# Ledger of designs, part 262: miniprotein binders against b1l550

Target 1, 279 residues: b1l550
Amino acid sequence: MRLPEELLERARDIHSEAPSHRIKLDRVGSFGLKVPVEFKGFLLLAEADVWVSLPEGRRGVDLSRQVEAIYELSNPPKDPFSLCREAAISLLEKLNYADSSGVSIRFDAPLQDGESLKYYGVEISSIASDEIINKIRVEILGMTACPCTAELIRAYKSSEIAATHTQRSLGILEVSTKAEHPDPDKLASIIERAMSSPLRTYTKRPDEGGLVIRSLSNARLAEDVVREMIHLFLEEFGHLPEDTHILAAVRSMESVHMHDIYAERSFSLDEIRKEISSH
Below, E stands for the ipSAE of ESMFold2; O stands for the ipSAE of OpenDDE; V2 stands for 0.75 times the mean of E and O plus 0.25 times the DockQ between their complexes.

## First folded at step 20 (miniprotein)

Design zc3 (at its last look DockQ between E and O 0.98; V2 from the best seeds 0.82)
Fold by ESMFold2, look of step 20:
Structure zc3 (fold): chain B 279 residues (1-279), chain A 89 residues (1-89)
Amino acid sequence: as target 1 above (279 residues)
Amino acid sequence: SEFTVEAEINGVRIRIEVTVNGREIRITVTIEKDGRRIRFMYVITDPEKLAKYLEEIERIIKLFGADPEEVKRLIEEVRRLIEEILERL
């Protein structure tokens, strides 16, 4: 049932009134929207959040305009990064009382894995005000092999055993920049190359054996995985603005421990370059 | 090499600043309407993505109510100038 449009002339516009308490709000919006996106030829189900700031003199946000803005831009489905940036700007333009707007989009990204696919987590956001700040977080599982245990076993009498524990480790890269969102596949690749080996959906026996052997030959501390992520990130994305902020982290789900190991470093491009050049 | 293209379309002021340095293309877009200014940028290192980002910029400018045909012409001029610079390299 659709109500008559003429009622708009008789009803108070609650949203445009002044509130009883003049307090600005940082984020007012719609969260958990389901949005179709197109990524590398795949139609994916994404979740989106949209919001704007609300000045102290305005009682409410035009929520239907927020939802309309992102759904209009998502038809037909398109690249989630373009959608994120465009929607953030559209919100700020459509809701002119706001000082800022924001959009977050979350999806699982497909990645070619031999004859099959695997998936990694992507969350992006765009925050619009006088400038636009774009943020991307990529999370992907890989394999790590512990060098500490490997060295202990090597030092054991006879030295005939080449072994250590291996485990799944979650690698994380988070980038906040004034430039467009970095390519998520490149971020995922950086994480995987920093680890002892990638994880596979499945593999044939000869390839499986080779992967495990390379993992054991490439044993790495969680700390050194993070350092390698940073090194590879700088090689690939050193061109980004100097105030670009990065978090690189690894959470290792240790196969022989009851707890996880965690390592992280956050930095700006300017900061890390000065640090490296001073050593 | 660098250039700037400016336009005013239906009360929307647009400034597109482009810097081409080797393979790096920096595009900074400033849009002003009704006293509000918005500025955003791209740092393109893969020239194959140039068309994609120019199309995005076109869509963003149209969000402000600028005439679609005039916006398309503006973006095509920017694309032409970038391609001329890249041809000299």
Scores: ipSAE 0.734, ipTM 0.916, lowest interface PAE 1.2, mean pLDDT 89
Fold by OpenDDE base, look of step 20:
Structure zc3 (fold): chain B 279 residues (1-279), chain A 89 residues (1-89)
Amino acid sequence: as target 1 above (279 residues)
Amino acid sequence: SEFTVEAEINGVRIRIEVTVNGREIRITVTIEKDGRRIRFMYVITDPEKLAKYLEEIERIIKLFGADPEEVKRLIEEVRRLIEEILERL
């Protein structure tokens, strides 16, 4: 049942009324929307959050306009990065009382692994005000082998390839920039290359053996992985604005402990370049 | 090499600043309407992506209610100027 539209003429516009308490809100919106996106030839159903700021003199946000804004732009399905940026801007234009807007889109990105697929997690955001800041978070699992245990075993039993414990490790790169979102496949590749070895969805026995040998021959601490991620990031993305902010992190699900090992570094491009040049 | 293109279309003021350094193209777009200003940037290292981002800029400007044909002409001008610079490098 739809109520008669003439009732809208008689009803107060609750959203435009003054609130009981004149307080600005930073974010008001719809969270957990599902939007179709096109990514690398895949049609994916992504999760999306949309929001705007609310001035102190307005009781509520026109939530329907927010939802309309992102769905208008998502038909036909398009690149999620373009969708994110365009939607953030569209929100500011359509909701003129807002001084800021934001969009976040989350999905699992497919990555080719031989005849199968693996994946990495992606969360992209665009925050719009007088300027637009784009944020991307990439998470991908890899494998690390412990160099400390390897060294102890090598010292105990002379072997060319020392046994050591291995574990899954989650690598994280988060980038906030005034430029467009960095390429997520490149970010995922940086994380994988920084670890002892990548993970595989499907392996034949010879391939599995090779993967393990690679990990043992490239043993790395969680700290080593983070430093390598930063190094590789600077090589690939050194062209980004100097005020670009990066978080590089690893969570190692240690196989010999009940707890995880975590390492991170947060930095701006200008900061880290000064640090490296001073050595 | 650098250039700036400015236009006003249906009360929407648009400024597109382009800097080309080797194969790196930096595009900064400023849109102003009804006293609101929005600025955003692209840093393009792959020339094959230029068309994609120019199309995005075109779509964004249209969100402000600018005439589609005038916006198209503006973006075509920007494209031409970038291509002329790239051909000289």
Scores: ipSAE 0.808, ipTM 0.932, lowest interface PAE 0.6, mean pLDDT 93
ESMFold2 (binder alone), look of step 20: mean pLDDT 86; pTM 0.863

Design zc4 (at its last look DockQ between E and O 0.99; V2 from the best seeds 0.85)
Fold by OpenDDE base, look of step 20:
Structure zc4 (fold): chain B 279 residues (1-279), chain A 89 residues (1-89)
Amino acid sequence: as target 1 above (279 residues)
Amino acid sequence: SEFTVEAEINGVRIRIEVTVNGREIRITVTIEKDGRRIRFMYVITDPEKLAKYLEEIERIIKLFGVDPEEVKRLIEEVRRLLEEILERL
């Protein structure tokens, strides 16, 4: 049942009324939308959040216009990065009472692994005000081998390849920049290269053996992984604005402990360059 | 090398600043409408992405309700000037 449109002329516009308490809100919007995106030849159903700020003199946000804004831009399905940036700007333009807007899009990104697929997690965000800030978070699993146990076993049994405990580790790169979103495949590659070895969805026995040997031959602490991620990031993305902010982190699901090992560094490009140059 | 293209279309002021440093192209877009300003930036190191981002800029400007043909002309001017710079490098 649709109510007669004539009722809109008689009804108060609740959203435009003054609130009982004149307080600005930072974010008001719709969370958990599903939007189609095109990524690397795949059509994916992504999760999306859309929001705007609400001034102190307005009771509510026109939520329907927010939803309309992102879906208008999602047909036909397009690159999620372009969608994110365009939607953030569209929200700010369509909801003229807002001084800021934001969009977040989340999905699992496919990554080719021989004849199979692996994946990494990606969250793309754009925050619009007088300026637009783009944020990307990439998470991918890899494998780490412990160098400390390897050294103990080497000292004990004089072997060329020392056995050690291995575990899955989650690597994280989060980048906030005034430039466009960095390439997520490049970020995922940096994380994988910073670990002892990548994970594989499908392995033949010889390939599996080779993967383990590679891991043992490239044993790294969680701390080593984070430092390597930062190093590789600077080589690939050193062209980004100096005020670009990065979080590099790893969560190692340690196989010899009931708890995880975590390491991180947060920094700006300017800050980290000064730190490295001082050594 | 650098250049700036500016236009005012139906009360919307658009400024596109382009800086080329070697293989790096930096594009900064500023849009002003009804006393509001929005600024966004691209830092392009892969020339193959340039066309994609110019098309995106065109789409973004159209969100402000400006004449599509005027926007197309503006973007084509930016493309032309940028190609002239890239051919000299």
Scores: ipSAE 0.829, ipTM 0.940, lowest interface PAE 0.6, mean pLDDT 93
Fold by ESMFold2, look of step 20:
Structure zc4 (fold): chain B 279 residues (1-279), chain A 89 residues (1-89)
Amino acid sequence: as target 1 above (279 residues)
Amino acid sequence: SEFTVEAEINGVRIRIEVTVNGREIRITVTIEKDGRRIRFMYVITDPEKLAKYLEEIERIIKLFGVDPEEVKRLIEEVRRLLEEILERL
């Protein structure tokens, strides 16, 4: 059933009214949209959230204009990073009563893994007001090998070859900056290089043996992985604005324990440089 | 080296500030319409991405409902000035 078009003339515009309680809202939007994006030649279905601030004197948001802003820009599918930044600005321009706008986009990024493919998690956002703040979070699994157990076993056997437990560890880099979003592949590479070994989609037995030997030869505490992530990040992205904020973290799913361990450090580029220079 | 390009198109003021330091290119864009100011930046270390980001800046300015041919000319001027600087390096 379609209602008569003439009703539009007689109906109240609920959204433009003043609310009963004049309280501003920080985020009002549409969450869980499915948008097509193109990443490195792959066509992916991403999940997006869009929102704006709502001033105290306006009852509601023009919801269709929010959704329109991102869908117009996503057809044809394009780079999710450009889409994110452009949509945030488009929202703020189209919804002129808002003080700020935001867009987030989440997808699994494909990564070549020898002759196969693997994926890592990406979430980006752009928050627009008088400035634009771009944020990216990358999560990728790697392998860690425990150096403490390796040392105990070495002391027991007095041998060159360490035996220890290995486990999957989730590495996390989150960057918030005024510059454009950092390249997610570079962030994923930093995380993987900080681990004892990368994880593979599959291995044949000779390759599997090599993977395990490499991890045992490069045993690292979760704390060491976080420190290495920071070191590698600074080498690659030290050029970003000084107020760029970073979180580096590892959640290790310890194979010999019933619980995980977690290590993290957050910092601005200005802070970490002063810290490193003082040592 | 550095340069600034400014324009006013259909009541929208646009300022593009560019700084080149070695291989690092910083572009800061300020757009002002009806008293509202939006400022964003790029820190480009890969010259292959320069064209991509200039095209993005062009698309962003067009979102403000201004004459697209004037925006295109503005971006082409930025591109020419950048190419001149990069040719000297």
Scores: ipSAE 0.773, ipTM 0.925, lowest interface PAE 1.1, mean pLDDT 89
ESMFold2 (binder alone), look of step 20: mean pLDDT 84; pTM 0.830

Design zc5 (at its last look DockQ between E and O 0.98; V2 from the best seeds 0.84)
Fold by ESMFold2, look of step 20:
Order: structure tokens, then sequence, then C-alpha cells
Structure zc5 (fold): chain B 279 residues (1-279), chain A 89 residues (1-89)
């Protein structure tokens, strides 16, 4: 049922009133929206959050306008990065009482995996005010092989046996920058190359054997995976603005333990360059 | 190795600053409307992405309710100047 529009003239505009307590709010919005996006030829259903700041003198946000802003831009579906940046700016333009806006978009990104597909997790955001800050988080599973156990087995009777425990490890790269969002496939590639071996959707026995041999040949501590991720990131993205902030992390599901291990480093590009130059 | 293009379209002031250093193209866009300023940037190292980001900039400027044909001409001028700078190198 649709109510008569003439009622709008008689009803209070609750949103535009001053609140009883004049307190600015940082994020007021609609969270968990379903938004179609196009990524590398795939039409995906992404999850999005949209918000704006609310000044102390305004009681409420025009929430329907927020939702309309992102859905207007998502028709026809387009790449999620352009959508994210454009929607953040559109929100500020359309809700002129706000001094900042934000959009986040989450989806599973498909990757070609031989004759099959696999995926990795992507979350992006754009926060707009007088400048725009773009953030991307990529999470992808890989395989790690423990070098400590490998060395112990090698030393056992001077054995030629190459063996160690292997496990799934979740690699994480998070980048916050004033420039456009980094390419998620490049971030995922950096993570996978830093690990002992990539994971596959499925393999035939010869391919599976090769994967295991690769991991044994590239045994790495979780700490070394993080260091390698940073090294590879700097090679690929060292051109980004100096105040770009990065988090590199690995959560390893150690196959011989009941618990995971975790390694992490956060830094700005300026900070890490100074650190490397000092060594 | 750099240039700036400024335009005012329907009361919206647009400034596009471009720097070309070797293979790196840096574009900074500033849009001012009704006393509010919004600035954003791109750091393009893949020349195949230039057209994509210029089209995005065009779409963003159009969000401010300005004449789309004037925006198109502005972006075409920026593209021409970038190509001229790259050719001079």
Amino acid sequence: as target 1 above (279 residues)
Amino acid sequence: SEFTVEAEINGVRIRIEVTVNGREIRITVTIEKDGRRIRFMYVITDPEKLAKYLEEIERIIKLFGVDPEEVKRLIEEVRRLIEELIERL
C-alpha cells in the first residue's frame, strides 16, 4: 500500500530537525546491501555498506537517498572499484549536510586455476571528504611448509628424504592509499608467490605431487612469508604515495598443532623505505 | 613534464593536474561546488588504463550536474595533452 503523498506536507520532517542531544555521528548508513558488480567478465553479487557523517545539528540521515545513490550507479553493473570510488563521491554530493562519506564493497574474486576456478576474498572501501582514501583488503589461501621440521628430517641420519608438515595459510594484504585501489589480482599474486605453494581447486595425482614438491622446495616460516609479501609489494607498488599504509599478515593453520600462528607487519611506504635503507 | 587544465562548468570549478614522469602518469582532480572541495588522484603505470581512468573522471565530474558535452570536451583535451607530453618524451 502506498500512502497519499499530500501527507508529506502535514507531517514533520523528522530527519531535518535538530536532535535532543547535539552530538555529531561519524557513520550513519545502510549496511549489508546486495549490489551487482562486474569483475573480469563475471557478474557477481557483492555486499556493500554506505554511510555519511551526520552533523550535530541534524537529527537523521536521508537513508533512502543513500541507497538510491549506490543502486543508480550499479545499473548497469560495473567494476566494483569504480563503483566504490564514484559512490563515495556521489554520497557527499547528494547529502550535502555530511562532511564525509564512505562505501565498502565485499566479494569473492574468481581466479583461473588451470581448467577450473578458485577464489580469494576482497573488501574495498572509499572514504571521501576533502580528499578520498581508498582501501583494499585481499585474503587468499596458500600452502606453507615448515622449514624447521624439514631441517630436522634432513639431519636425521643425513637423509635425502625431503619431508615436513604442510598446512593451509591465509595471507592478507591491506592497502590504504590516496591513489586508486591497487589491482586485487596483483595483491593476490604477491601473497601466493610469498607462500611455499599455491592451493588448487583440484589436481590429478602428478599435479598434486608437483604442488607438494614445490612447497617442500620453498619451505618458509610464517614470518618469512610476511617479509616476502612486503618485498614483493614494494617491487609492484612502490610508486604509490609515500603515506600509503600497508598491513601484511599470515595466519597459518599449523597441521601439527591444535592452534594457528599469526605474523603481521603494518607500515607506510615512507617508513619501510627508511627501515630498509638503514640495513 | 606537467600541465594543469582548469574549467568552470555550470558553476562547478574543475582543476586537473597531470604529471608525466617516464612511464608514470599522475592525475589529480579537484572539484569545487558551493564552497566544498573534493580532491582525488590516480597514479597510472599501465598506459592501457589511461582511457579507463579518464572515463571514470568524466563520470565523476558529471555527478555534479554539469553539461555532459562540456565535460566530454574537457576530458578529450586532457587526453590530447597527455598524449602530446608522452610523444615529446
Scores: ipSAE 0.755, ipTM 0.921, lowest interface PAE 1.2, mean pLDDT 89
Fold by OpenDDE base, look of step 20:
Formats: C-alpha cells, structure tokens, sequence
Structure zc5 (fold): chain B 279 residues (1-279), chain A 89 residues (1-89)
C-alpha cells in the first residue's frame, strides 16, 4: 500500500525540524547496504556504508537520498574505487546541509593462484568535506616461520635447513591519502613478500614441499614482517603525498602459543623518511 | 612542468591543476558551487590510467549539474595539454 502523495503536503517534514537538543552529529547514514561492483573482471556484491554529517539545527537526515546516491552510481556496476569517490562527492552535493560525507565499501578481492583463486580482504573508504581523503585497508594471510626456534635447532643439530614452527599470519596495510586509493593488488603483494611465504589454495606435493622450504629459508619474526612491509611500501608508493598516513601491522597466529603475536607501526610518509634518513 | 585550467559552467567554478614530473602526473581538481569547495587529487604514475581518471573527473563534475558538453570540452582540453606537456619532456 502506497499512501497518497497529497499527505506529504499536510504532514510536517520531521527531518527539517529543529531537534529538541541542538547537537551536531558526525555521521548519520545507512550501514550494510549491498552494492554490485566490477573488480578485475569479476562482478562482486560488496557491502557498503554511506553517511553524512548532520547540523545542530536539523532533526534528521534524508536517508532515502543517501541510498539513491550510491545506487544511481552503481548501475552499471563499476570499479569500487571510483564508486567510493564519486558517491562521497555525490552525497555532499545532494545533501547540501551536510559539511562532510563518507562511503565505505568492503569485499573479498580475488587473487589468481595458479588454476585456483585465493583472496584478500579490502575495505575502501572516501571521506569528503572541503577535501577528500581516501582510505584503503588490505588484509591478506601468509605464513611465517620462527627464526629463533630455527637457530636453536640449527645449534642442536647441524642441518642446512633447520626445522622450526610455522603459522598463519594476517598482514595488514591501511593507507589514508589525499591521492586516489593505492592499488590493492600491489598492497597485497607487499604483504605477501614481507612474510616467510605466501599461502596457496591449491598445491601439488612438490609445490607444497617447495613452499615449506621457502618459508624455512626465509624465517621472520612478526617484527621483521612489519619492517619489511614498510620498506617495500616506501619503494612502491613513495610518490604519494608526504602527509599520507600508513598503518602496517601483522597478527601471527602462533602455533606454539594459545595467543597471537601482534606488531604494528603507524606513520606518515614524512615521518618515516626522516626516521630512516637519521640512521 | 605545470598548467592550470579554469572554467565557470552554470555558476560552478572548476579549477584543474596539473603538474608533470617525469612520469608522474599530479592532477588537483577544485570545484566550487554555492559557496562550497571540494578538492580532490590524483597522482598518476601509470600513463595508461590517465584516461580512466580523466573520465572519472568528467563524471564527478557532472554531479554538480553542469552542461555535459561543456564538461566534455574542458576535459578534452586538459587531456590535450597533458599530452603536449609529456611530449615536451
């Protein structure tokens, strides 16, 4: 049942009324939307959040216009990065009472692994005000081998390849920049290269053996992984604005402990360059 | 090397600043409408992505309700000027 449109002329516009308490809100919007996106030839159903700020003199946000804004831009399905940036700007334009807007899009990104697929997690965000800030978070699993146990075993038994405990580790790169979102495949590659070895969805026995040997031959602490991620990031993305902010982190699901090992560094490009140059 | 293109279309002021440093193209877009300003930036290191981002800029400007043909002409001018700048380097 649709109510007669004539009722809109008689009804108060609740959203435009003054609130009982004149307080600005930072974010008001719709969370958990599903939007189609095109990524690397795949059509994916992504999760999306859309929001705007609400001034102190307005009771509510026109939520329907927010939803309309992102879906208008999602047909036909397009690149999720372009969608994110365009939608954030469209929200500000359509909701002229807002001084800021934001969009977040989440999905699992496919990554080719021989004849199979692996994946990494992606969260893309764009925050619009007088300026637009783009944020990307990439998470991918890899494998780490412990160098400390390897050294103990090497000292105990003279072997060319020392046995050690291995575990899955989650690598994280989060980048906030005034430039466009960095390439997520490049970020995922940095994380994988920073670990002892990548994970594989499908392995033949010889390939599996080779993967383990590679891991043992490239044993790294969680701390080593984070430092390597930062190093590789600077080589690939050193062209980004100096005020670009990065979080590099790893969570190692340690196989010899009941708890995880975690390491991180947060920094700006300017800050980290000064730190490295001082050595 | 750098250039700036400015246009006013249907009361919307658009400024596109381009800086080329070697293989890096930096594009900064500023849009002003009804006393509001929005600024966004691209840092392009892969020339193959230039067309993609110019098309995106065109779409973004159209969100402000400006004449599509004038926007198209503006973006084509920017493209031409970038190409000329790259050829001189």
Amino acid sequence: as target 1 above (279 residues)
Amino acid sequence: SEFTVEAEINGVRIRIEVTVNGREIRITVTIEKDGRRIRFMYVITDPEKLAKYLEEIERIIKLFGVDPEEVKRLIEEVRRLIEELIERL
Scores: ipSAE 0.830, ipTM 0.940, lowest interface PAE 0.6, mean pLDDT 93
ESMFold2 (binder alone), look of step 20: mean pLDDT 84; pTM 0.828

Design zc6 (at its last look DockQ between E and O 0.98; V2 from the best seeds 0.84)
Fold by OpenDDE base, look of step 20:
Structure zc6 (fold): chain B 279 residues (1-279), chain A 89 residues (1-89)
Amino acid sequence: as target 1 above (279 residues)
Amino acid sequence: SEFTVEAEINGVRIRIEVTVNGREIRIVVTIEKDGRRIRFMYVITDPEKLAKYLEEIERIIKLFGVDPEEVKRLIEEVRRLIEEILERL
């Protein structure tokens, strides 16, 4: 049942009324939307959040216009990065009472692994005000081998390849920049290269053996992984604005402990360059 | 090399600032409408992506309700000027 449109002329516009308490809100919007996106030839159903700020003199946000804004841009399905940036700007334009807007899009990104697929997690966001800030978070699993146990075993038994405990580790790169979102495949590659070895969805026995040997031959602490991620990031993305902010982190699901090992560094490009140059 | 293209279309002021340093193209877009300003940036290191981002800028400008043909002409001018710089490098 649709109510007669004539009722809109008689009804108060609740959203435009003054609130009982004149307080600005930072974010008001719709969370958990599903939007189609095109990524690397795949059509994916992504999760999306859309929001705007609400001034102190307005009771509510026109939520329907927010939803309309992102879906208008999602048909036909397009690149999620372009969608994110365009939608954030569209929200500000369509909701002229807002001084800021934001969009977040989440999905699992496919990554080719021989004849199979692996994946990494992606969260893309754009925050628009007088300026636009783009944020990307990439998470991918890899494998780490412990160098400390390897050294103990090497000292105990003279072997060319020392046995050690291995575990899955989650690598994280989060980048906030005034430039466009960095390439997520490049970020995922940096994380994988910073670990002892990548994970594989499908392995033949010889390939599996080779993967383990590679891991043992490239044993790294969680701390080593984070430092390597930062190093590789600077080589690949050193062209980004100096005020670009990065979080590099790893969570190692340690196989010899009941708890995880975590390491991180947060920094700006300007800050980290000064630190490295001082050595 | 650097250049700036400015246009006013239907009361919307658009500024596109381009800096080319080797193979790096930096594009800063500023849109002003009804007393509001929005600024966004691209840093392009792969020239093959230039077309993609110029098309995105075109779409973004159209969100402000400006004449599509005027926007197309503006973006084509920017493209031409960038290509002229790249050919000289």
Scores: ipSAE 0.832, ipTM 0.941, lowest interface PAE 0.6, mean pLDDT 93
Fold by ESMFold2, look of step 20:
Structure zc6 (fold): chain B 279 residues (1-279), chain A 89 residues (1-89)
Amino acid sequence: as target 1 above (279 residues)
Amino acid sequence: SEFTVEAEINGVRIRIEVTVNGREIRIVVTIEKDGRRIRFMYVITDPEKLAKYLEEIERIIKLFGVDPEEVKRLIEEVRRLIEEILERL
């Protein structure tokens, strides 16, 4: 049933009233929206959150205008990064009582893997006020090989055995910057190159053997995977604003342990450069 | 090399500051409407993405309810100036 639109002239505008308790709210919005996006020729169904700040003198947010803003921009489906940045600005323009707005978008990104595809996790956000802060988080699985066990086996009775334990490891890069979102494929590539070997969607035995040999030849501690991720990130993205913040992390699902190993480092570009130049 | 393009379209003031250092293109956009200003930037190291981001800037400016033909003309002027600088490199 659709109620007569004329009732809008008679009804009290609850949202524009002052609240009983004049307290500013940081995030008021609609979370878990399903939004179509286009990424590298693929049409994906992404999950989005939208919000605005609410000043202490305003009782409520016009939630229908928030939802309208992002859906208007999502038709036809477009690049999720452009959608995220544009929607954040659109929210701030359309909801003029807010002093900030935010949009987040989550999806699984396809990545070419030989003749097949694999996927990695992407979450982006844009927060708009007098400036815009863009954030991207990329998560991708790779393989790591333990160098400590490899060295012990090498030393065992002048052993000819080249072996160590290998496991899946989840690499994470999270970047917050005033510039546009970094290319997610470049971030995923940095993570994979820091690992001992990539993971494949499927392999035949000769290819599988090659992956294992590659991992043994490139054995790394989780700590050194994080360090390598930082090194590669600086090579690719050192041009970003100096106050850009990065989190680099690895969660290793150690095949010989009952628990996972975790290593992380967060930093800004200016602080990591000072740290490196002091050594 | 560095340049600034300014315009006022339907009461909205737009300032686009461009810096070109080698193949790096930095674009800072400031939009002012009704006493509120919004500032955002791009740091483009892949020149193939220039057109994409200029089109995005055009779409963002249009969100402020201004004449789309004047916005298009503004963005084409910025593109022309950037391309002139890049051709001299």
Scores: ipSAE 0.756, ipTM 0.923, lowest interface PAE 1.1, mean pLDDT 89
ESMFold2 (binder alone), look of step 20: mean pLDDT 85; pTM 0.847

Design zc7 (at its last fold request DockQ between E and O 0.98; V2 from the best seeds 0.85)
Fold by OpenDDE base, fold request of step 23:
Structure zc7 (fold): chain B 279 residues (1-279), chain A 89 residues (1-89)
Amino acid sequence: as target 1 above (279 residues)
Amino acid sequence: SEFTVEAEINGVRIRIVVTVNGREIRIVVTIEKDGRRIRFMYVITDPEKLAKYLEEIERIIKLFGVDPEEVKRLIEEVRRLIEEILERL
């Protein structure tokens, strides 16, 4: 049953009323929306959050307008990065009482692996005020082989290729910048290249054997992985603004321990360049 | 090389500052409407992406309720000026 439109003339606009307490809110919005996006020829259903700030003199946010804003921009489906930036700006324009807005979009990005697919996790956001800040988080699994155990076994049995424990490791790159979102495939590639080897969805026996041998021949500590990620990131994305902030991290699900090994470095481009130049 | 394009369309002030340094194109867009200012930036290292981001800028400016044909002309001017610079390099 749709209520008569005439009721709108009789009903108070609750959202525009003065609140009981004049306090600004930082974020008011809708979380857990599903929006269609196009990524590398795939049509994906992404999860999205949208929000705006609320001034002290307004009781509530027009939440329906927020939802409409992102869905209008999602038809036809487009690149999630463009959608994120455009939606953040659209929210500020449509909700003129807000001094800031934000959009977050989460999805699994497909990555071709021979005749199969693997994936990596993507979380992006755009926060708009006087300026726009874009954030991307990429997570992808790889494989690490322990160089310490390999060295011990080599010393004990004098093997050309020493056995060692291997495990899945989650690599993480998070980038916050005033520029557009960095290329997610490039970020994922940096993480994979920083590992002992990538993971594969589909392997034949020769491929599987080769993958393990490569990992053993490229044994890396969690610390090595993070440092390599940073090095590769600087090579690919050194052109970003100097105030760009990066988190590089790895979580290794060590197969010989009950716990994970974690390593990280947080830095700005300006900071890390100064650090490297000082050596 | 740097240039600035400015326009006022239906009371909306648009400033586009483009800096070209070798293969890097930096585009800074400022939109002012009703006393509010929004600034955003692109740093383009792949020339193939220039068209995509110019189209995005066009869409963003249109969100402010300005004449779409005037916005199109503005972006075309920016594109032309960038291409002229790139041809000289």
Scores: ipSAE 0.838, ipTM 0.945, lowest interface PAE 0.6, mean pLDDT 93
Fold by ESMFold2, look of step 22:
Structure zc7 (fold): chain B 279 residues (1-279), chain A 89 residues (1-89)
Amino acid sequence: as target 1 above (279 residues)
Amino acid sequence: SEFTVEAEINGVRIRIVVTVNGREIRIVVTIEKDGRRIRFMYVITDPEKLAKYLEEIERIIKLFGVDPEEVKRLIEEVRRLIEEILERL
């Protein structure tokens, strides 16, 4: 059912009134929207949040206009990164009372894995004001093998390839930059290459054995994985603006412990270059 | 190598600054309408992505309610200038 549009002439515009309490709000929007996106030929159902700032003199946000803006841009489905950046700017242009806007989009990215697929987590955002800040977070599981236990077993067993505990580890790269969002596949590749071995959707026994042997031959502490992620990131993305901020982290589900271990480093490109050059 | 293209379309001021250094293409876009300024950038290291990002810039400028044909001509001029610089390298 649709009410007559002529009622708009008689109804007062509640949203444009002054509020009883003149307090600005940082984020007012719609969260948990389902939005179709196209990524590498796949049609995915992503989860999105949209918001704007609200000045102290305005009672409410036109939420229907805000939601309409992102859905208009998502038809037909398109690249989620373009959608994110365009929607953030569109919100700020259409809701001219706001001094900032934001969009976040979350999806599982498909990645070819032999004749099958695997997935990794992607969350992107774009925050628009007088400048646009683009953020991407990539999370992917890999395998790590503990070098400390490997060394103890080597000393006991006297073999070149020592047994050790292996476990799934979650690698995380988060990048905040004024440039366009980095390619998520490259970020995922950096994380996987920093691990002892990648994980597969399935393997036959000869391949599985090879994967485990690779992991044992490439044993790394969680700390080493984070350092390697940083090294590989700088090789691939050192061209980004110097104030680009990165978080590199690993959460390891240690197979011999009841708890996880966690290692993390945050830095800007300017900051890390000075640190490396000082040694 | 660096160039700037400026336009005013339907009261919206657009400035596109392009810096080409080796295979790196940096594009900084500033759009100003009704006293509000929005600035965003791309740092393109894969020239195959150039067309994609120029089309995105075109779509973003069109969000400001300006003549789409004039925006198209602006973006084509930027593309032409970038391609000329890249051919000299």
Scores: ipSAE 0.788, ipTM 0.931, lowest interface PAE 1.0, mean pLDDT 90
ESMFold2, look of step 20: ipSAE 0.784; ipTM 0.929
ESMFold2 (binder alone), look of step 20: mean pLDDT 85; pTM 0.844
OpenDDE base, look of step 20: ipSAE 0.830; ipTM 0.941
ESMFold2 (binder alone), look of step 22: mean pLDDT 85; pTM 0.841
OpenDDE base, look of step 22: ipSAE 0.835; ipTM 0.943
ESMFold2, fold request of step 23: ipSAE 0.770, 0.776, 0.775; ipTM 0.925, 0.928, 0.927
ESMFold2 (binder alone), fold request of step 23: mean pLDDT 85, 85, 86; pTM 0.848, 0.851, 0.852
OpenDDE base, fold request of step 23: ipSAE 0.831, 0.830; ipTM 0.943, 0.942

